VHH binders against q9y6x5. Designs and how they scored, part 452

Target 1, 379 residues: q9y6x5
Amino acid sequence: LPPKLLLVSFDGFRADYLKNYEFPHLQNFIKEGVLVEHVKNVFITKTFPNHYSIVTGLYEESHGIVANSMYDAVTKKHFSDSNDKDPFWWNEAVPIWVTNQLQENRSSAAAMWPGTDVPIHDTISSYFMNYNSSVSFEERLNNITMWLNNSNPPVTFATLYWEEPDASGHKYGPEDKENMSRVLKKIDDLIGDLVQRLKMLGLWENLNVIITSDHGMTQCSQDRLINLDSCIDHSYYTLIDLSPVAAILPKINRTEVYNKLKNCSPHMNVYLKEDIPNRFYYQHNDRIQPIILVADEGWTIVLNESSQKLGDHGYDNSLPSMHPFLAAHGPAFHKGYKHSTINIVDIYPMMCHILGLKPHPNNGTFGHTKCLLVDQWCI
Key: E = the ipSAE of ESMFold2; O = the ipSAE of OpenDDE; V2 = 0.75 times the mean of E and O plus 0.25 times the DockQ between their complexes.

## First folded at step 20 (VHH)

Design hd9 (framework vhh_8dlx_2; at its last look DockQ between E and O 0.79; V2 from the best seeds 0.70)
Fold by OpenDDE, look of step 20:
Structure hd9 (fold): chain B 379 residues (1-379), chain A 118 residues (1-118)
Amino acid sequence: as target 1 above (379 residues)
Amino acid sequence: EVQLVESGGGVVQPGRSLRLSCAASGFTVSDNWMSWVRQAPGKGLEWIGDIYYGGSRFYNPSLKSLVTISRDDSTNTLYLQMNSLRAEDTAIYYCAKGKDYERGFDYWGKGTLVTVSS
């Protein structure tokens, strides 16, 4: 049988949720498979960038999805969650479903994963759903499992995306134990649904399944606000992306804008593009704006508008609160093995290995995931 | 301790709708895999549909357009809504509690008879 892989993302599933809440279904999944307790994601720790990093193995500066909101100064194009269908934004990299689909006797399927409803390098997933947040998990699960089970050429790579617990994390904040407990229970139950459906279709034993997330969530508060309007007139710049990593496009001299912002708050670092720390791997792309503001954990950058979010993400990718987890099950994976940490870009070469695909140049390290795989030597 | 009791069956005319209920006791419906199955006269058991832990529902493709499974957590009751009933839908309808895929169902109701006739 050709190797098959289902990649599942629950948006905003913070790694330490596994320690602080009960997940009977997920724990069962882990017990029979592998767990990576912490996945260090890419900076910025936002949805579109990190999901694309998972499927490309690239840092944001390399794959070109550098934020959920972007601006290209040359073409004057804008990218946002409501305007993400232009291949221009995605074509700086080749996602794994394209690579997979270009192989003989293989096809790819996708349910709501970022970029999957866009022709990238003139290739779109053989099976996909146009993104619609109103579509239930049930419908997404039904389509994905149907495609995995009945397609010809066979679907050998599939993606499944769900917006929780991110949406609830934003709404309630990750420290709201009552509400988040309810939300996370629902997530665990959906994992149960997934596993049950796969078993019922006879896919469970032969399908490799990865359950992961793109980022965590940190608690925000109205007491931790950074108001840019107190530091600089709005007419002096264009805001491309706001919080917690603001992308600033100056309308006046960059140095003047920088000087007005550099001391705006002790809880915010201000970088000229060329001075962005190397550890972020967030410098070498024209889509990164001339000035970026990075708020400290739990701080929110605002204008005259008050933030309604009690939780947020996008902060420094070294913060544990920003880290997701990875669990996996299937013939490619060990059983009952736990690993401490990997980088999110490491997932790509692992998936390529599992699928027998030649990976495109990437920033991942296959050696970091070898211990998860039954066919690899682990020292 | 564990009990499943189907109700709502009876004689209905073709084209009509019917909702069956399955009252569960001794366990929580929302925490379990539940199923509806039926057996027509002289035929084997036919799977109708499932509702899983998280509420996801899956149906027999042959019946999908005609049936809806739901549950009420407050009353611990499973439902089967059937629309546009046909003569061939005449059967005893059972609700069942799933144990797991390997072990199948661990509890069944006694069933309720649905007769579709003009």
Scores: ipSAE 0.683, ipTM 0.881, lowest interface PAE 0.6, mean pLDDT 95
Fold by ESMFold2, look of step 20:
Structure hd9 (fold): chain B 379 residues (1-379), chain A 118 residues (1-118)
Amino acid sequence: as target 1 above (379 residues)
Amino acid sequence: EVQLVESGGGVVQPGRSLRLSCAASGFTVSDNWMSWVRQAPGKGLEWIGDIYYGGSRFYNPSLKSLVTISRDDSTNTLYLQMNSLRAEDTAIYYCAKGKDYERGFDYWGKGTLVTVSS
């Protein structure tokens, strides 16, 4: 009976959705397992950085995926949709599936988790799907369960990624109760599909399952725009990322760019890289630009244009609206236990413990998750 | 009272297609996982496939290319589309309501007969 773990992410699942909407399938999962009500994620609260933090236990400055859009001044490389597969971006850390499958008699499987279709340190997940958002949850579930059930050497670590409720959260905003109720009901039904399928295949009793997310979502508005063109000529800088954390590469004297921006809006904080608050752990990487602009919750930074999004994320990671949840079930976990909060970087050392892996140096604290685990003493 | 009523069976020529319906009452189809099962003359029950709460579908590998399960939540109806029918597909076709988070079924229909004959 080797230990097995399935890590599932529903993108953009804000923690308080659990309290504000009905989730009969997820609540049944939680009832027989554990719940962490709030997971404090890493700054900036974006998809690629936070998914990589989960599987490395590292802050963004340490694993090098510091945003969804990045620029490296030394190599002149850009990270975006079309070049997110270059191992250069991912090689500053070793994700758990690489460590796992390098063990004897073990393999790893992935259905769309960020980075699993990239050969990181010349090692790609043993079984994986190339990312394609058009692939149904049914097909992702079928592939993951087939690999968990039929592989030799056995798949002991598997990941499953789904794009909702993030996509709908951007489209409607988290305050649209009618549309978000429909979206969240669908997600709960898919959790029901996951649990039912695992039981039908005989995997449920001996598989540890974590259901979590990377971040939440906050409401945006056309009444809450910050127009950068009103404060500075866009020819004075290169824009690496725009909202809600803008990444600014000055083309002229850095102090002059800073001075033009620092009083641009009372709803935006402007930081020189060396002045970024220590609590963000967001300073010590060449991919973090010399100036960042951090919008207040619900504000959108624009270049003299309107915004199409009604919901967004990426804001200060102290904001409850940016926090996801974590639920887990399996032989490693207590049953019927609720925990208030952990840090997202704590998930990695917990997963390493469950799998019997030696963790790489990381920012997580195993002690924060001990109360979730049956084999550990808790206060 | 939970009821499942299959319809759409009958005599059909080899190579043709047929769609069976299962009208459900006393419960909501989309709140449950549902299944199609058949029994050929003198044979045991053969599982065709399932559709789960969120619409995920799983099929008997030997039938996968020949069948499609769907449902219409607005009419509370489950469907089985069968293509390229063969004489060996002659059977009574049942829909069934699954047990939540368990293997097995708690309710069955009375079935509809499909006969594949020239």
Scores: ipSAE 0.667, ipTM 0.890, lowest interface PAE 1.4, mean pLDDT 93
ESMFold2 (binder alone), look of step 20: mean pLDDT 84; pTM 0.842

Design uk1 (framework vhh_8dlx_2; at its last fold request DockQ between E and O 0.91; V2 from the best seeds 0.87)
Fold by ESMFold2, fold request of step 21:
Structure uk1 (fold): chain B 379 residues (1-379), chain A 121 residues (1-121)
Amino acid sequence: as target 1 above (379 residues)
Amino acid sequence: EVQLVESGGGVVQPGRSLRLSCAASGFTFSRYAMHWVRQAPGKGLEWIGNIYEDDETYYNPSLKSLVTISRDDSTNTLYLQMNSLRAEDTAIYYCARHVWGEARTSAFDYWGKGTLVTVSS
């Protein structure tokens, strides 16, 4: 009875890679389904925040995962990649897998999507893998397909996460055609294997599959560094996050810290929290620090040290370089349809519709995705 | 230049305790979170835990009752106390410096050479 959905993320897959590189398997997937050429993601354009926005439909200020590095002054709790499992951080929203598995006769499965190994609202994904970067895509795929095909109650919503092309994008930069071509060919091969496995297991025709990403990648260089230590004594603040959006907790008068930073570089905007542009939807959460520093595209904020990254993300979400794509295939989706853009928060109400779930309050607009769906009129 | 040097490893009997040290130099130690990581023979890297600049600590849940991480900013030294050691705790133990804002990629920019701990009768 209930439709099934697999949500797949390839981290850091910049939308224009589709135009600049060859993807025979992904292009076949798109040909038989739908493509959204650009997904406008949320600020800051970082991994944990945007993955949680996909599954909650919320801006970062509303779901509470406001960065990959956070600090709560009241509880003195820290959040980072190595320390991401405290439900405290995740409990300001209800992700779709929690809503899904609380329905009668439904389960959720997860292969390493951020947050799926956390008991959010005392509810952890029915089947999940603890995050471990050493686990191959093939093992993640094998677990997901086994759970989709063999579970009781049935798995109706599943997630699958892969770290590339983000890791290589940081290492080489998006403009390194030789290295990125090799990396992206491997990603396309993984998509081919995904589709082939679903066909061999009898899942392909009746499973809805979304392939998307959280953000893009922009080129960096050693010629574009902003050295904070040249502008302000490190003893005057606590650094909560560094680049390209630094989060600054003043130890002295906030106005004095702001004044020391405001002219630090013409390639960095310095905001008091109340002055953060409204279009970022990045003000109304206690986890957003009193001062943030936003580097211009391609600039890196450093602490009197060099940077080894040739690519980065986290910049202004209006930048096309920060935007991923979305492709989808399955009984809910049209065949051979291309759409120009949606907002990343629109994915959540669309997924809720496909699964027959009542969405929690969110920032997405179902109307933006109607043209992708066979049961909707595109108007 | 950034340097991290572990010490205090050796052969120890099961059920005993051991304290490892990591001497840091070449950076402002007091502003960084620091990590302990281990690698058992033939295995991948396993995160043990970390300590932030404000002394807040976090641990791998499977090891939480067995280890304690501490720091002394006056001597730029990171410590790992291990109790009730088991044969499976045999590994090379490394200290590592935290990098802010990373997710699901390399979260450390500098590592020590490691110190070997062998738990054996």
Scores: ipSAE 0.804, ipTM 0.916, lowest interface PAE 0.8, mean pLDDT 94
Fold by OpenDDE, fold request of step 21:
Order: structure tokens, then sequence, then C-alpha cells
Structure uk1 (fold): chain B 379 residues (1-379), chain A 121 residues (1-121)
């Protein structure tokens, strides 16, 4: 039987939650599989970009989803959560579900993973759910497992997405132990439901399952605000994205805009596009605006208003608070193995290997995941 | 204080047109993208469309042929033109201010109280 893989994302699950909270179901999952304690995600550490990096193995500059809010100056198109269906934004890369589906006797399924309800390179997942936040995890899980079990051609790759604990992290902040404990317990229960469902259907032993996330969460405060309006008049630029990485499209001379912003706050770095640090791999795309502002961890960029968010993400991808985890179980994975760190782009070549797919050119390093796999030598 | 006030709702017959307005205050309207959403009885929120600061518009594909969104920055007003109204268009209609950088969460930070549109013969 061809290998099967289910990729699950719990949005905004910070890696150190595993150390600070109890996850009986997830821990059991890990015990019977593998854990990567820290996954270094891509800059910026936002939802759409990182989810697309997971399934393409590419940095944001390469796959073209460079933020949750984007603007293309040539076509004058805008991208946001509300208008994410235009293939224009996704076609700079080929996600793994497309690669998989183009193989003989294989199909792909998706439950609300970013980009899966969009025809990319004229290919849309054989089975997918349109994104709807009101749809329960149970319903998503039911559809995914039904497709995994009963489809012809068989579904060999599936994705499942859930919005928590990200939303709650924004609302409560990651340091709210009381509320976050409640939220994370629910997540663990959902993992329990997932495992139980797979066992009930007889899929557990043969299905490879990866549970991961796109980013973490840092604590924000009303005492840590950066007001752009105090530094520059709004008539001098168009705001494409705001916090914690602002994307600035100047309406006047770029240098003048830069000079007005460069000393706006000691807690914010201002970069011309060409001066963006190389380590971010966030330069070589036209969708990256001429000036970006990067707030320090825990600082929020605002427009002469307060912010109700107590947690946020999108910061420097080297920050531990931005890092998610990866756990996996199935015939491809060892049992009871823990690994320290991988890069989020490393997941793609690993998944390709598991599925027997030839990967597209990517930024991942397969060698970083060899220790997780039973058929590889651990380096 | 940011305020959004919808108006123009009412009872209309099927096939008729209706234009809703949203009056914005308390912020620089011209620099924000604005959205229209609606909620029908017993249903969840449905995104209708948005308009960006550069007047680019995007619509729910299911509604694209029936709605037009526009804005007047000089009066801080957002508009929703609805044509060929059907019973299924009965809902409370809200205007909402765009939030940058959000995904799979609330993409709106401020909402109006809404205006009721009832399509009935």
Amino acid sequence: as target 1 above (379 residues)
Amino acid sequence: EVQLVESGGGVVQPGRSLRLSCAASGFTFSRYAMHWVRQAPGKGLEWIGNIYEDDETYYNPSLKSLVTISRDDSTNTLYLQMNSLRAEDTAIYYCARHVWGEARTSAFDYWGKGTLVTVSS
C-alpha cells in the first residue's frame, strides 16, 4: 500500500507550551512516535506564510506568500484573509498536495489548510473544505478520515487545520496561565479525538501523522506600543501590513519616508528592502514592500490607537517564543525519539520522502530529519 | 472613539435594489480598507466584500454579481449597493474596519450595530 500522511496544524501552538502545560493525549502520541522540541519557522512568523512554507519547503521570498496581508504593486492586487482565493498569490510555488495528486493512483484531501481551497497551477485538492471558522474540529476530522479511508484514487496526503490556540493566545496572552490552560486542554482533547478516530477506523498503525504548528505567541502589553503616527504622516505612505512587521509603501520619496521612521522607536528596526538581514530570507520578492518595520519581541505597532491584543506573533523567527513544535507518529517514524530542533522548511523534504515524491526545489534539508525516520541513518 | 454606523436598511420586495451606507468617525477613514458582512437569522457571519484604500474591491464569489462596494473618503462613508434582492438576502448588514496581518481570526476590529434588511413579498 502506498504510504499515507496526515499533516495537522494547531495554529499558534508555541513550543514551550509542551513544557509548561500538561498534554496527556499529545504526550502519548509523542511517546509512541517522535518529537521535535523546537521548529524554527520562517520570517515573518505569520499564519499564511508559515503554513505554505511547511508544504513547499520554501522561504517566504520564494513561495510568494510573504505575509497575511500583501500588496502587489504591478497588478495592484491585495491579499488578506478575506480575499485569499486568487491563485495569483499561491502560484509562485507548488505545494505538496498538488505534487501528490498529480501522481498516478493518488489523491489529496484538505480540511481548511491555507491554500487548499485554491486552484494552484490549475490543480485543486481532490477533496477539500472551503474555509469556514464555524465548522467544528469534529466535522473537519470526519471529512478527512472519510476521505482517507474511502476515496478512489486513495487519499495519500491530507491536511487538517485548526485555529487554536492562536486566537486565544491573541486574546489572553501566552502568560495567562489560567485561560491558556483551559484552551490548551481543549487542544489536547482534540488530539485525543483525532487519535481515537484513527484507531477506530483502523488507520492508526498505517497512517503517518504529523502534528505541528506555524508559529508561537509572545506576550504583548499596552505599555509596549509603537505609534507610527507620531513619526510620520499617513499621507506619506500606504500601510500594507502593520504589526509586528509593518510593510510600508511610500507615497513620497522612499528615503524621506525611511528617515522619518528610522528613529521612530528604540524598539523597532527599520529596513530598506535591500538592507533586510539575510538571515530572514525575506528580500527577493516583489511583494515585499520597499520599507519594513520590525518591532522587538512583545512590542506592538499601532496607528494612534490602543491595541486589545495581549499576545501576538510575526516577530523575528529566531525568538523561541515564535517557535512551534513537531510531533509525528506512524510507520515512517521512530518510537520514543526526541529531537532538539529543525527548520520548518525541513518538513517538506521529509514529507516527500515519506510519500515517495520527488520534491520540488526547496530550502529544506532532508538530513535534519533523518533521525526521525526508521529507514534513515541518524547523523 | 472609532464609530461605524450603518443605515439604509428596511423592508424591500424581491427583485428590488437597496443601497446601504456606513458612516465612519473617530479615525482616518481613507487609510483603511473596509468590509461589509452580514448575518442571516440562524446563520453565521458571511463576508460580502471589501474595498481598499485605493478603491480596489473584492467580493464573495457567491454575491459578486449582486453587490457593489464603494467609498467616499471626503464624507467618510462606505456604501453597499445590492441589486436583485432575494429572500435569502434577509440579514443584518454590518460594516467593519479592516485589520492588517490577521489570518483565520477576526480580520475586523470595529463593527457597526448593523442595519436590518428584510426581503419579503
Scores: ipSAE 0.912, ipTM 0.960, lowest interface PAE 0.5, mean pLDDT 96
ESMFold2, look of step 20: ipSAE 0.796; ipTM 0.915
ESMFold2 (binder alone), look of step 20: mean pLDDT 84; pTM 0.847
OpenDDE, look of step 20: ipSAE 0.814; ipTM 0.917
ESMFold2, fold request of step 21: ipSAE 0.723, 0.797; ipTM 0.886, 0.915
ESMFold2 (binder alone), fold request of step 21: mean pLDDT 84, 84, 83; pTM 0.842, 0.844, 0.839
OpenDDE, fold request of step 21: ipSAE 0.910, 0.911; ipTM 0.959, 0.959

Design uk2 (framework vhh_8dlx_2; at its last fold request DockQ between E and O 0.86; V2 from the best seeds 0.88)
Fold by ESMFold2, fold request of step 21:
Structure uk2 (fold): chain B 379 residues (1-379), chain A 121 residues (1-121)
Amino acid sequence: as target 1 above (379 residues)
Amino acid sequence: EVQLVESGGGVVQPGRSLRLSCAASGFTFSRYAMHWVRQAPGKGLEWIGNIYEDDETYYNPSLKSLVTISRDDSTNTLYLQMNSLRAEDTAIYYCARHVWGEARTSSFDYWGKGTLVTVSS
């Protein structure tokens, strides 16, 4: 029987939530498997880019999903959560579910992972759900488990996406212990339901399960606003993305726009595209705009308005508050092993190894994940 | 301060056309993408489409042939043209302001109060 893998994301699950809140079900999952305490994600630390990095092993500049909001000046195409289905945006990489289902006697299934309802390279996940936030976790899980049990050719790779704790992290902020405790308890209950369902259906012992996330969350405040309209007339540029990494398409001379912005706030860095720090791996794609503005942690870029958010993400990927975790259980994984750190791009070559797939060229390093796997020497 | 006010709803016979308006105030309308969303009785929210500041439009595929979104930046007004109306188009219609850079969380920061469209013989 071919190896099987279920990849689960709980959006916006900050790594240190594991230490600061109670997770009896997740801790049992970890005890019988592996934990990576911090996953260093990719810049910008936003949802679509990091979910695509997990499944391609590529930096954002290389896979082309460089933000949740994008604009292509040549084609005049816009990308956002509402209009994310044009394959144009996704076709700069090949995600693992496409590679998997093109193998002999294999299928892929998806419950709402970003991109799985798009025909990427004319290939859409063999079984999928169109994105709809109103669909419960239970229904997503029911579909995934049905497909894992009842498909020909068999489903060997499946994904499952859930919007929490990201949505509540934005609403309450990560420092709201009362509300976040309630939210995170619900998440732990969902993990318990996941494990119980897999056990009841006879899937648990032979299915590899990864539970991870795309990014963390940091506290915001009305006292930490950067008013862009105070620094530059809005007629001088087109705004492609706002906060905490603004993407600026100049309508006038780029150097003039840069000079108007460079001293706007001591809590914001202003970069010409060629001056973006090399450690971000965020330069070599036409979808990255000529000027970006990077707010300091906890600061919000606004357009002469207050902010409704109490928590946000998207900041510098070196910040611990932006880092998620990874836990895994199954035949491929050790039991009771904890690992400090991997890069989020390392998840892809590890998954390819588990599934017996040849990885496409990518930025991950298989050696970083060897210690998680039973069939590898841990150095 | 930001305010969105829909109008133009009412009772309409099947097969007819209707144009809804959304009057915007309290912000620089011309720099924002704007959306139309509807909610039929007893149903969830259904995204209709949007229009960007450069007049580029995107539509829910199931509605694409039935609706047209336009904007007039000189009057700060968003429009929804609906053609060949059917009973299933009965809903409360909302306009909403786009928020940059969000995914799978809040896609809109401000909503109108809605305008009811009833398609009935």
Scores: ipSAE 0.846, ipTM 0.933, lowest interface PAE 0.7, mean pLDDT 94
Fold by OpenDDE, fold request of step 21:
Structure uk2 (fold): chain B 379 residues (1-379), chain A 121 residues (1-121)
Amino acid sequence: as target 1 above (379 residues)
Amino acid sequence: EVQLVESGGGVVQPGRSLRLSCAASGFTFSRYAMHWVRQAPGKGLEWIGNIYEDDETYYNPSLKSLVTISRDDSTNTLYLQMNSLRAEDTAIYYCARHVWGEARTSSFDYWGKGTLVTVSS
């Protein structure tokens, strides 16, 4: 019987929430499985890029989803949350659900994980839900568990996505203990529902389950704003993405645009594309714009008429506030083991191993996850 | 103050066409992508389409053949042309300003009050 794996994402679940709030259901899940306390995600630390990195094992420059908002200058195409279904954007990589789907006697299922409702390399998950924010977690869970339990060929890989606590983090800011406590309690309750459902269906002992997230959240403030309009006229560039990593497409000479922006704020680094730090692995893709602006943690890049949030993400991926966690349970995983840190791209080769899939070339290191797995030697 | 004001709604018979307008003010209209969305009675918000600052347009596949979005930056106006209207197109139609970098949260920061379109024989 082929192994089964359910990958669950709670968007924007910052790692240190586990230390600062109560999660009785999640803690129980962890107690019976494994925990990676910090997952270093990929730069930029945004939703679409990081979710795709989880399932491809690739840096953003390699899998081609380099932001939530993208522009391709050659084709003049735009990418955003509202128009994310063009395979053009996703086809620079092969996500694990496609790999799994193409195997004999296996199928994949997805409940609103980014990219799962798109035919990638002319392959789409056998079972999937079109993204709809109005669909409840319960309905998503019901579909996923139904597919895991009753499909032919059997679903061996499934994804489940939920929008919280990201949306609330943006609205309230991560430092709002009152509101975030309420929000995070709901998340824990959903985890409880997940576990209960799996137990009720007899899947709990045989299903590998990974609960993770794509990024954290940092506190923003009206006192920490960087106004681009104070530094450069809007007629000199097209804004492809704004905060905290702005993507700038010059309408005039790139150097001139750079010079106007380079000293815009002491709390923002301005990079020509070729000068982007190597550690970001955010250079070698045509979808990365000629100039990027990277705000310091907690600073927001704004325009004169732009709105602001109390929390945001997308910052330097070395910042702890940007890091999610990973918890896992199932036959493949140890019980009661905690690990300090892995890279988010390490999840892909681990999942491939669990599923018995040959991984595509990727940036992950399988060795980083060996201590989580019962069939591996811990290094 | 950012303002979006939709107009052009009303009662129309099936098969007819209707053009909605959205008047924008209080911001540099020309550098923002703009969206049309609608909400039918008892249903959730439905994305219709958008137009970027470079006039590139994207549409909901279910509506693509029936709608055209355009903009006039000189007058700060967004348009939605709807053809072959059906009863199912009855809804409040909103224009909304694009927000960069959002995913699975809110892609819009400002909305109009909407204009009601009723398709009825």
Scores: ipSAE 0.913, ipTM 0.960, lowest interface PAE 0.5, mean pLDDT 96
ESMFold2, look of step 20: ipSAE 0.831; ipTM 0.927
ESMFold2 (binder alone), look of step 20: mean pLDDT 85; pTM 0.851
OpenDDE, look of step 20: ipSAE 0.839; ipTM 0.928
ESMFold2, fold request of step 21: ipSAE 0.811, 0.821; ipTM 0.921, 0.925
ESMFold2 (binder alone), fold request of step 21: mean pLDDT 83, 83, 83; pTM 0.839, 0.840, 0.838
OpenDDE, fold request of step 21: ipSAE 0.912, 0.911; ipTM 0.960, 0.959

